# VHH binders against q93235, part 10

Target 1, 248 residues: q93235
Amino acid sequence: IFMKTLDPKVPRFYGKGTIIGVNPGVGYQPWLKERPDSTLIKYNLRDQKSYKAYLEQMKTYLTKYDSNATETRECGAGDSNDDLEKNPDALPCRFDLSVFDKGCSEKSDFGYKSGKPCVIISLNRLIGWRPTDYQENSVPEEVKDRYKAGSIAINCRGATNVDQEHIGKVTYMPSNGIDGRYYPYVFTKGYQQPIAMVKFDTIPRNKLVIVECRAYALNIEHDISSRLGMVYFEVMVEDKPVEEKKEL
Below, E stands for the ipSAE of ESMFold2; O stands for the ipSAE of OpenDDE; V2 stands for 0.75 times the mean of E and O plus 0.25 times the DockQ between their complexes.

## First folded at step 1 (VHH)

Design p10 (framework vhh_podentamig1)
Fold by ESMFold2-Fast, scan of step 1:
Structure p10 (fold): chain B 248 residues (1-248), chain A 120 residues (1-120)
Amino acid sequence: as target 1 above (248 residues)
Amino acid sequence: EVQLVESGGGLVQPGRSLTLSCAASGFTFSSYDYGWYRQAPGKQRELVAAITGGSTLYADSVKGRFTISRDNAKNSIYLQMNSLRPEDTALYYCAAYEDSIYWGEGYDYWGQGTQVTVSS
């Protein structure tokens, strides 16, 4: 059991607008506005109508990335949104959806048709917040192999031992998580919120799996009761016969 | 219907002060974060100041001169602008922001803007 201790050598403020202990919430898609009390993603592989609402919600969510080139800029290695706080003429980095082309794009119906559904994971926008890198020896074991300095690693597991046995193989896109170049958010016009996708490659048929996803950076704390730094949802992929109109 | 209405703009001489007000209606005021933006002729819209439930943020160009505040009882946001400079001349916008913890998407609402002109 790790006891969380505040390192007295780490300042409370990392820079202008950054405060240790301000913690982003984690959100997911598809979450249906028509069923606001439900975190259940449930569909039948043999019934395209059963997952149409999830696909439409995913498409609707992703329309925010259709911004004009004049409102965003291409960001390569070494570029970031750091200038947004100081330069009124700075353009925010464009978020590239092509990172999801390996089975989590609209062309692949976000994996729903193939029984390998994809779920969007995002951090709620906090003004001026930036991810802080872990010290080399402090990277949590569950993300150690996928953690990259300057990024926020995502890890999804089964919420209970039974769910963990059932969840199967999970693929992350991008593999190193959410890139820190898209931070900070400062209400900039044309801002594109970075996201990750999680693909459930081998989730079992006809079984409810409770999923817990966590975001990892030094300044992200995980709090179950406040739902900070983590999110829960359920997935059920059914493979059941569809009733057809019979002539008799 | 969500609505933000700005007021308090005008023509003012350098070194003087103005207070901008933003009246909000059609939603639960305390559930939102707020910001003041400005757009000068030929320039991109810039964040001037932002206020959440517990914190404030200011652009470097206005820090120490401008103060943002909120009054939840009056459903209003204010921008107190001191020591005004010609460079502060712009159309000033009030914005309200909501970000859902559950679906990871935000909704932005904007006012129509109020003109501030600083000239001798």
Scores: ipSAE 0.021, ipTM 0.431, lowest interface PAE 6.1, mean pLDDT 81

Design p11 (framework vhh_podentamig1)
Fold by ESMFold2-Fast, scan of step 1:
Structure p11 (fold): chain B 248 residues (1-248), chain A 121 residues (1-121)
Amino acid sequence: as target 1 above (248 residues)
Amino acid sequence: EVQLVESGGGLVQPGRSLTLSCAASGSTFSDYAYGWYRQAPGKQRELVAAIHGGSTLYADSVKGRFTISRDNAKNSIYLQMNSLRPEDTALYYCAASEIYEFDTGYPYDYWGQGTQVTVSS
């Protein structure tokens, strides 16, 4: 026997703090399970064996989109997963991998062979979470030119001043980041988690570069201690001769 | 890999309580996020509650009535269901994910067989 107030609950994202589990973490691929404590992507351009594991991990990660393709629908501007809760016959939006066909597809060995490696960026799935738009004049400077209302912009930079000097040109696919039509996350057969790819177009040879990637929406706070809204990894593209055994 | 076995389902009257248990075996228990999902006939499977890294998440329909908890020493996840309603009638599934996410049918998502909860007068 309770008086239900018409107070809808304490507002989220209000003030200084955030509630754990409502601010998504950021993940990346290729992350190798055989080396779970390593965030290093290191390979030699002259040795296909040195990057085979990364390619296999990328291919394995992306096969989940094939598994769910028959229970998805094409989505246009203004579509979202809001209908899935109200309509049990509604299908989740299909994630189109062809957006990565400009150098980050399996056909291009995800850029590894050309020394322009691609990295998958994703947000941890939080039930009912969706991006909140920035006001037009409040978009952070580093994503202003690539921000689209309804989407989550991705920005990757060198973690230190030296890394920023070395990281070079970075290309984002899709250029506007992760589209909001795939949100909110709702558990349903065939759900496809949206991803973005980041291509390192001009990363230098034989130099370790520490990369920091951040996801941008009004309701994403960046907290390095909690690994919220951001992720770190290292890239090293070597160009070194492959040693051959001399026959007797 | 991880194996999940649910228990505790049954037939209960409205307003009563029921506790579901999920026993996990295989990989290290603490490396996984866990959740409870439910599916009623003719409806989509929906998340009821999730627990990962010390945080909990609840569907709006169960907030204040259901509590998810974990016991690392017993490798178990629990769903305490209070003030049960006829609309809570469903098959309840336990799920685990090593990536702290849930994905339908991919290797990093593990599912139990489900336990039936029926709330009726």
Scores: ipSAE 0.012, ipTM 0.258, lowest interface PAE 8.5, mean pLDDT 78

Design p12 (framework vhh_podentamig1)
Fold by ESMFold2-Fast, scan of step 1:
Structure p12 (fold): chain B 248 residues (1-248), chain A 120 residues (1-120)
Amino acid sequence: as target 1 above (248 residues)
Amino acid sequence: EVQLVESGGGLVQPGRSLTLSCAASGFTFSSYAYGWYRQAPGKQRELVAAISGGSTLYADSVKGRFTISRDNAKNSIYLQMNSLRPEDTALYYCAAKQYVWSGTSLYDYWGQGTQVTVSS
């Protein structure tokens, strides 16, 4: 008899397969390590302490992008990480956080204080993976106006009809999504994972909104069961008086 | 008129090789992801190999023995099967999916299947 424990990160094929590792998964921040099974971002606008942990997590996540001129290089349009595997002197592209200066920077408390919270969206690292462009007439309608060749478009919607009614206006930074110049991912010192931010401009107060964000490129398939190309989280921005707790 | 037609199946002895082919028509071939599934009698259908935008995936049971490839000029997908075993006996299906959200399915179009039988 085999007494083997299955690692849930190692896929098994016992029927219709669950595809892991062909299409990148999507992650978000702030995700709090002390609450690893929770996808809820909940805070009270009137209580700065209620969102402090989210701000600290965002700051901690973004410290990896601190300037490192020795291990990164400036990249313009048309550049990419394509030569990282072939050239021992090649440096990965430097990711510039200033693209988030329109309300999703640390100086803006990532929108939390103003009730316009920002959420980081990233693709899970898959060695050698890069986005493949949609053909011009095949770009999905929900990202058609924000899709740019060479990039990964992001779209966030309410997960149910009720959530879609409540989610309100959403702003994407960068506006054209995650730029492909930071791909392919290679395990290289100094690699800076590209990210996008999503700002919830008009999310209603005191209502739980379930959000579904999807990443769009020709080689990203969306599958709810396998959690491919998409991620779910909940947002609740409260506006209520701070309750005092009795001690003793 | 979306159509996937498999071919190349047959009866083969253990240790031999077969190449399955899947001819696609009725849509823009390069805009789809493709997979090979199989179903043995009394078992559930399982994914054996997939290809999407140059990335490939293999089931543990076939990794190192099977190779999936695509030829955009010929609108065809191939599954090269080496070192065949009796356990590989199954009906093999080609599948294709558009990159449009389709709910819970990764593959929207299916062929009718081609039988592979590995026996002595």
Scores: ipSAE 0.000, ipTM 0.130, lowest interface PAE 16.6, mean pLDDT 78

Design s01 (framework vhh_surovatamig_d1)
Fold by ESMFold2-Fast, scan of step 1:
Structure s01 (fold): chain B 248 residues (1-248), chain A 123 residues (1-123)
Amino acid sequence: as target 1 above (248 residues)
Amino acid sequence: EVQLVESGGGLVQPGGSLRLSCAASGFTFSSYWMSWVRQAPGKGLEWVATIKQDGSEKDYVDSVKGRFTISRDNAKKSLYLQMNSLRAEDTAVYYCARDEYYDSSGYSEFDYRGQGTLVTVSS
């Protein structure tokens, strides 16, 4: 793993060497490409225009899952992408967005209108990378109740003690995190990257909350300076009167 | 549709040279970082080299630094890898890959690769 700065404001990272032992970076949405140096998600509940860009970014990001049936397959219990490295004719598992239908779908404006905003958490695609399971007695305390073998657990907390007091209840979808059946990525046509969503159920109004999210698997180390296994962003849900634009 | 077509591979003796080419179509080539990735027999994929949209930034895996040179010609929509002082361990299928990062992590994601071109270095 090495870091190479792409832009003055945005670093670019690459895994190097063999695919074994590479540590994935963590990203989130909505991240606005027009403001790539900003990690702030800030909107006013009383002003639909204030969160329109975030909703459009979420919708744009999720269009990658509009693959047709011939390019993907339904994967039931026991099915996985394990054979994609060896079988060039294998179809990748379809990622079902309906797992987000508990308040984090497009129909619910991803929770933004209700003041319960949802954030997508993803791992960057590392070629051939697979999550490694924790041993049963070694699962970190903060994800122990939501960890499932074969998955990558996600945990989001307030970055400081003050933020942790303010962050409130957080819901994870899927509850067990990112399912490992969608790994490895090996350039398969029609591949659908697995994601998780985090819903901020009780985040307070008019308070900036700094959030730290971490991804958990035995082979994921956490290093914020390189954005490995963890990510920071800020959420501010305002509840303020809308002011009219001046008319000349 | 995105297409990447590699060429230039072949059999070469240790110490020899080869120049790989990749012809891109179906997307705005000049808007993407591009990379070369390889897979040696019986091993996993390994990143080899990457180049910025305008060619101003280049990076290489340590084992090829000073021997390989990545370059691009945006007018011709082509990516190149000049390989000098080839070693037996450079034997691999070489893939042209397109880079994109879709989220805030800042990490490149390889979303397309070609069919590959085989480079065999042996006496």
Scores: ipSAE 0.165, ipTM 0.525, lowest interface PAE 4.3, mean pLDDT 84

Design s02 (framework vhh_surovatamig_d1)
Fold by ESMFold2-Fast, scan of step 1:
Structure s02 (fold): chain B 248 residues (1-248), chain A 122 residues (1-122)
Amino acid sequence: as target 1 above (248 residues)
Amino acid sequence: EVQLVESGGGLVQPGGSLRLSCAASGFTFSSYWMSWVRQAPGKGLEWVATIKQDGSEKDYVDSVKGRFTISRDNAKKSLYLQMNSLRAEDTAVYYCAREITDEFGTTWYDYRGQGTLVTVSS
């Protein structure tokens, strides 16, 4: 299935400047190659075949973080990728997928089977870009409780009043968002792009919910028309009887 | 096999102009978005400008808008950066870079050249 779409047309759901420029675009997964212009994540809880493609896409996306063949280093407090621009021998920080072990791992079918689907949120790779911290008194209210200096906070909401009533509880992993130690992006082999996951804990059955996710740092501006610093997608978790017709 | 070779850098006075060139080989140049990236002495990499495969879309960092113009010649497999009204803060090594969109819709750079030095000084 995926092999049929190895050479899909470039997605057009990202706004102008999303791929390039100084204000990062926001991307999400799972995005299916066979439907490159679609931002809809739709599946039926009672039909495993309806979400198999999303699980395979998530698994495939995360294989890029397999570190066994890629030269990376463990990065703790105070570490960053800053040295990669000055030192050709420096190793990029290894991204630890274990932060997703609470319901957004492969072992949990990324929440799809339980009706609590997880979505990967990432920033496009802008060469040399680094997040700039908000001043303490200037952190936006919607991320204030989860903002950490040196990081990029993520917030997802319903895109309209109706969607906001329906979206329910959302969990962020890591809770503080994307850690700045993985920036800047550089031309180094083995660079591991940091990601966050958003889990939709109580999204309603049989309702389409339009989701808007924003990334927060002082130097990320939210442009609705160009969708810079933000992304939209739709989620529909169905709970309907599987229609199986044996017609011989 | 993929090679990007920059040229055209040099010493220029403030307010002067330079044209940078990048010669591409070892790949289908016309199939890729291309960018110019720079690194000032002792500083990190900074994206400068980018151009779509067919030249129909261009984007620039705010500090060079109206002063720099990116262009390409797919028949000659060459990328250009026309730099006008140069300022001391434009002093940097300029790199030609190939942009790629992976199978997950994420864009990033997989190759760059060795760079060409531009010095803007009185």
Scores: ipSAE 0.012, ipTM 0.407, lowest interface PAE 8.8, mean pLDDT 82

Design s03 (framework vhh_surovatamig_d1)
Fold by ESMFold2-Fast, scan of step 1:
Structure s03 (fold): chain B 248 residues (1-248), chain A 124 residues (1-124)
Amino acid sequence: as target 1 above (248 residues)
Amino acid sequence: EVQLVESGGGLVQPGGSLRLSCAASGFTFSSYAMSWVRQAPGKGLEWVATISGSGGSTDYVDSVKGRFTISRDNAKKSLYLQMNSLRAEDTAVYYCARGEYDILTGYDEYFDYRGQGTLVTVSS
């Protein structure tokens, strides 16, 4: 039931040596533990049962943010988790899910019913890791319009030329990506891992689209072979007739 | 309540040995990979070793390969780190941690609920 390093269904352990300063991986949800070898998100718009498992996985993943105020604190701009390593009484920043209220909340079925599915993007936790800002003139072109100093920008594109033509419009929440105030991660009770969501606004019906998402900060390297700083998954939104059932 | 309680740290001379233990409670121990991580004085946290839930697979940071052995006893709900040929560079607080680093799945259940730590000092 739980993820394990070194198992055939789980990727080999990464992050050897000093965990602080190692390049982070990028993960996504909904990833179904019942299908651990699959990165395919596939459902039929006309069949609510076809996407129920994805909705339940998203809901389950997000319950960790129900931590109470005694284990977390409100953080504004300029705040960070900097003192978590040295101060045992320091509280981690609280992550606010309301940023996803524009079509990527539980109330909107995470966009699945409307054919605009949302996907959670997160950095795998590295103890003590912090994003490093790009110099203003060196921000990669693909995130330049959405990059904010102190944050990790996310960009998702089609993995191949064909996928790039098909992926359509993508919306990012928050638009500036993952805010650096939630870093560093250390072994702290109540830590809330920051996430972003990506909404596929105009993904075509009945076409498999291979998606590549990358995280951008000066100290994040992108390595296709090792899947560092980037992740792949596939989306197939079908719009086809549902087989008649005796019970619905 | 998830609890991890480390023991076995102490002062040892270079070339010596120590065995660290971690007693786990409050969760299904055999369902989780377990790790040892350490923090040397004035340095950041460093992953040392991981063992799978079944105990069938292990991995180590390069600097301790051949010197340290991670093991577990699922019936006793205990994790161990046998440390041989200790060096001054191994001086650190050692923490027992539930979980492991997984780069590909983005699953959020890694490196939580570490114990209080146990100090290992290697000096003459």
Scores: ipSAE 0.012, ipTM 0.323, lowest interface PAE 8.7, mean pLDDT 81

Design s04 (framework vhh_surovatamig_d1; at its last look DockQ between E and O 0.31; V2 from the best seeds 0.00; counts 0 for: pae E 7.3 > 2, grease 24.4 > 24.2)
Fold by ESMFold2-Fast, scan of step 1:
Structure s04 (fold): chain B 248 residues (1-248), chain A 123 residues (1-123)
Amino acid sequence: as target 1 above (248 residues)
Amino acid sequence: EVQLVESGGGLVQPGGSLRLSCAASGFTFSDYWMSWVRQAPGKGLEWVATINQDGSEKDYVDSVKGRFTISRDNAKKSLYLQMNSLRAEDTAVYYCARVEGYDFWSGDYEDYRGQGTLVTVSS
């Protein structure tokens, strides 16, 4: 068979093929179910209703981290999910959402109300996949100051020169990216997929900014055509008077 | 309720062939992508091959490409892995897996694997 058909309405990083292969794709949230073809995060600071759907999507995505508490274990330094492949009774490491309490928690409305919106970045689940460390002197320059051996660094930039000028200060949580202790995924019930959050601290008002985020580990390929190891989305934080129309 | 039962493993000489089978029950087999994954002694779990709902799309890990063939028979609710030119490094427990697209909006998924069948390639 030489012919393949892809469903254009389903994003490439979603669907039945998501957990297979050897090079992870990158996904983001909030991505709205009712607008699956849109990667635009657009809201007005003066209109809470304009970002309600994004907040609800973020809350929905994070619900599983609380519901799986009894099916997970606390992991300290030196602990990892490596045991999941050898011991069928081993519990997966619990992913602690408190790492996002620096302005990217539910109590902070994920930064949306303050004009510092947070975006979840995750890798697609690949069975048995683990990040491979860069050699000490070969860490890419853009993540060198935030790279930690055993982890996946995240870096977000403006997609074009204009976007890069506008994107402003970006904060990463955890600062060293996604900890490798949460890998591998091996069909374990209660598995909590690790995530990072990116906070746009100084994104300008009333300007569309196209963002490119990349995940960094030696065995993560960056391929724009296949969106391996990278993802694009757009952010527009408006600061405009609310227009209301009254009928009846 | 979801059950996947593998068979066909055994001892084979290097260069030999084996055909693994997986019988599925408890779900509509034709609606799901299916995969084979394996775990060699003392090693991690490794994805081997995957096939879409109608068999028109197949993918393999590089180390088995050209040697292994994944196929399915939706009428019989069965998944197969034809393994040719077997090597010592193919020695592993092979698992049949039902791989769902995950609900990207909730981050949830339902993935299942069988109990496995042992393939030993030795002289």
Scores: ipSAE 0.434, ipTM 0.730, lowest interface PAE 2.9, mean pLDDT 85
Fold by ESMFold2, look of step 2:
Structure s04 (fold): chain B 248 residues (1-248), chain A 123 residues (1-123)
Amino acid sequence: as target 1 above (248 residues)
Amino acid sequence: EVQLVESGGGLVQPGGSLRLSCAASGFTFSDYWMSWVRQAPGKGLEWVATINQDGSEKDYVDSVKGRFTISRDNAKKSLYLQMNSLRAEDTAVYYCARVEGYDFWSGDYEDYRGQGTLVTVSS
């Protein structure tokens, strides 16, 4: 993706993709503040220091999901944040990170040490927005087998023909994507933005792979030129000998 | 600590006017886009208007275009909404919001809003 330099007058990017609008933008983590214009996730399997910054960014990003029984509530399959539109004292649904424990948690270095890196996929918060379901025969082919009504499905593919050949097997966590119970977005202390993770199980070594991820609900439109409904990033997992220290 | 305090709401007849104010503190006000959002009783949040850092760009939901004007005074750390030609459909609690935008790459943000001010437009 060709990128323009961030506006130096603004400490963070603002504009299209704020919490305003009718169509969500898609974000990803880890995005390193030290390289703000780069979407490249590149590291060497044999050099733990080469992916340390990604682990630290993932950990920092996820701290917002620490348990707080007084600011969130447990929500079941049929629950949602609808009650908060009527009752400002009601608690938002708690997002539980345990769904990521099978290879996309801190315990496993988010898959980086095994060469199966995990990437967080999120939708920007849009005021008043909630997902609407595809009808029976209108579910897009790329998510048809994983789609569940009430959810926002995620699909990632290689951006070019070469990338499609290289991207390999991708695991989606949760499999159905982001559950709709965390919608609509509400202005309240304790609101927990829902996320999904994508694990790249068989990404090749020493090859750059450009990844395109899209979010799917009937009311999510996709447009690369306006960056609606999708995100691009690059992954390069190296497997190279580590340079030895100089002789003493 | 970020604080946003709305004021200026009240009861008004259709066709009337109100001016909402929002006093901001605890952050560098001039660095942020600001918005007004509203919530009618029993309905979801609705975005109303947004203004960029220096006021050079403003945008409005279609239902209020030509009737509402968003403005800001960075020296006073204040956000305003001038509401003219009010209609029953404008009845809502109005919130001042600091816009924590979706970062194009990261999506990292934290939203803040005030307690709200009630606007009632009644025959």
Scores: ipSAE 0.019, ipTM 0.448, lowest interface PAE 7.3, mean pLDDT 80
Fold by OpenDDE, look of step 2:
Structure s04 (fold): chain B 248 residues (1-248), chain A 123 residues (1-123)
Amino acid sequence: as target 1 above (248 residues)
Amino acid sequence: EVQLVESGGGLVQPGGSLRLSCAASGFTFSDYWMSWVRQAPGKGLEWVATINQDGSEKDYVDSVKGRFTISRDNAKKSLYLQMNSLRAEDTAVYYCARVEGYDFWSGDYEDYRGQGTLVTVSS
């Protein structure tokens, strides 16, 4: 069992019977590894240069979904990656990025230019892991309105009461969260990790907001100490005049 | 371009031994965790073993524990799987796989595998 969970070079798949494979972690993008404040998404609306790195990171991250028809298949309604375990010749389901076209695509600069930044949410890839559905009457209140069986609901809130007051309206794409159709994860070439995006529609300007995003399925536990089932990051959208660098 | 080339497969009798090799190129081999996976006829891919960058950490699927040993030579950019006490159920195509670890915060993860090498265990 590998316990180095923070090492970006540590794989997140384990064989059957491993304890780590029970509860997924949550990740987010954009995350700039080269910055010491790597968990902070900070940019100025008036300065395109300030959010360029985030755009590039988002673009780079999404290149992994450039589908080769030979490596993935189109999965319609009722299809899922369950076939990967049943059929050795089955191809993994192709992830459809079009679900993000309403404000969270490259065309919209992932919302950064407009001051409505989008963040990608993902789960650790655990071999054989699938989300377990809540019973209808057991869906957590915070995701009840958006929950769909077969999906992993995502909910983001302010980490503190002050942050919750500041976070404003949040839109989820898709509304139901991460589509469970793409589970289970199978260690096969071409597998596309399903994701959801969170859009901050009314985040205040010139304020730091600490965001907590949680993933919801019956078999996802939330633990603040281990940060399993959740992720934290900070968002600050500045609206300030860009100081003209005096050409020396 | 990331390339992984497996070798060493073949026909072996039950109880026999075989050593698989994987030659890696196109990336800094020593920076990555590496794994072996296998696919038996009519079955899906199965994880077999994983090794960290310097070989200090190893993990195996239960069915091969005590029989298989994963190792690596970073200078040679090579991954190995020593298979002892082979069983019929070990018959499969074995693949070398580069696993870029999951970053807890970013959720980013990459995996590459070679073309595989066939291991047949039969009397």
Scores: ipSAE 0.045, ipTM 0.424, lowest interface PAE 2.1, mean pLDDT 87
ESMFold2 (binder alone), look of step 2: mean pLDDT 84; pTM 0.854

Design s05 (framework vhh_surovatamig_d1)
Fold by ESMFold2-Fast, scan of step 1:
Structure s05 (fold): chain B 248 residues (1-248), chain A 124 residues (1-124)
Amino acid sequence: as target 1 above (248 residues)
Amino acid sequence: EVQLVESGGGLVQPGGSLRLSCAASGFTFSSYAMSWVRQAPGKGLEWVATIKQDGSEKDYVDSVKGRFTISRDNAKKSLYLQMNSLRAEDTAVYYCASEYYGSGDYYDEPFDYRGQGTLVTVSS
């Protein structure tokens, strides 16, 4: 007997993609290949060189969304990737990066120059998985204001009480999180993985903040030890003088 | 480094049975949900079944419910698919698959932790 399968708030017989704890892990960017053991995003506002690698990693990651119109289709309201399982001729929905144009685009240096750094949040691919909507009035409090049926809400908080006091305001793009229309993933060539960005609007200077981000849907279990539905990383935005060199 | 090796396919008559196996290596098998997917001749990939990390929960595509059973053995790092009451429409190459974590860069590798597959042919 397993208690999790007996939770009265969690329906067991919705259909495929609804097994609790059979959910994707959460990833983030920028993660630097040169520092593979580090989850630390650290830079100095007064030193553009200190954040160049993060900006280049963000740009590199987002190049996967550069694709010909014939390999993907534009999806509006009512469109989805649901038919990819049954129709091999169906084209995957194109992911529109313009949703990040309010401070988290390349033109904005992804917020790094202004001390409001943006971080990409994604779900790892799990074959055939779909998000399941929460029942009306059963949405977790921490995402209630930003939850939309058919989407996966994202919430980032300080990992400890001290970090929570320091993290400040966080903005989510899109505000409703990751749109479920991009699921399921079924090995479709040209598939564009949906992402969200989180912007740290008022993160304090010269303080290390440990961040915990969670993805929310009825069928997402949160367990950091099993790398389910949540991820940890650290942010440190420094504001320190740079040694001035005379021009020689 | 990551490898998935499927076996157990073959030619069977309609109504027959087969048991597919998948041997996994190069990752922490017990930490990942596992799936079976298939590709019929001239068609796209179709998800067939998924099993939770600890084997406690299972899900199936409607067309195989009651006929197929997915299971796993975490000690042996193996995934199984018991296929009963086989139909011509079940003819396909069967692949095992898992969720993917790259080398810490939090994105998919080109090979998606997918094996070579095993062919199942159901015909009279």
Scores: ipSAE 0.163, ipTM 0.553, lowest interface PAE 5.4, mean pLDDT 82

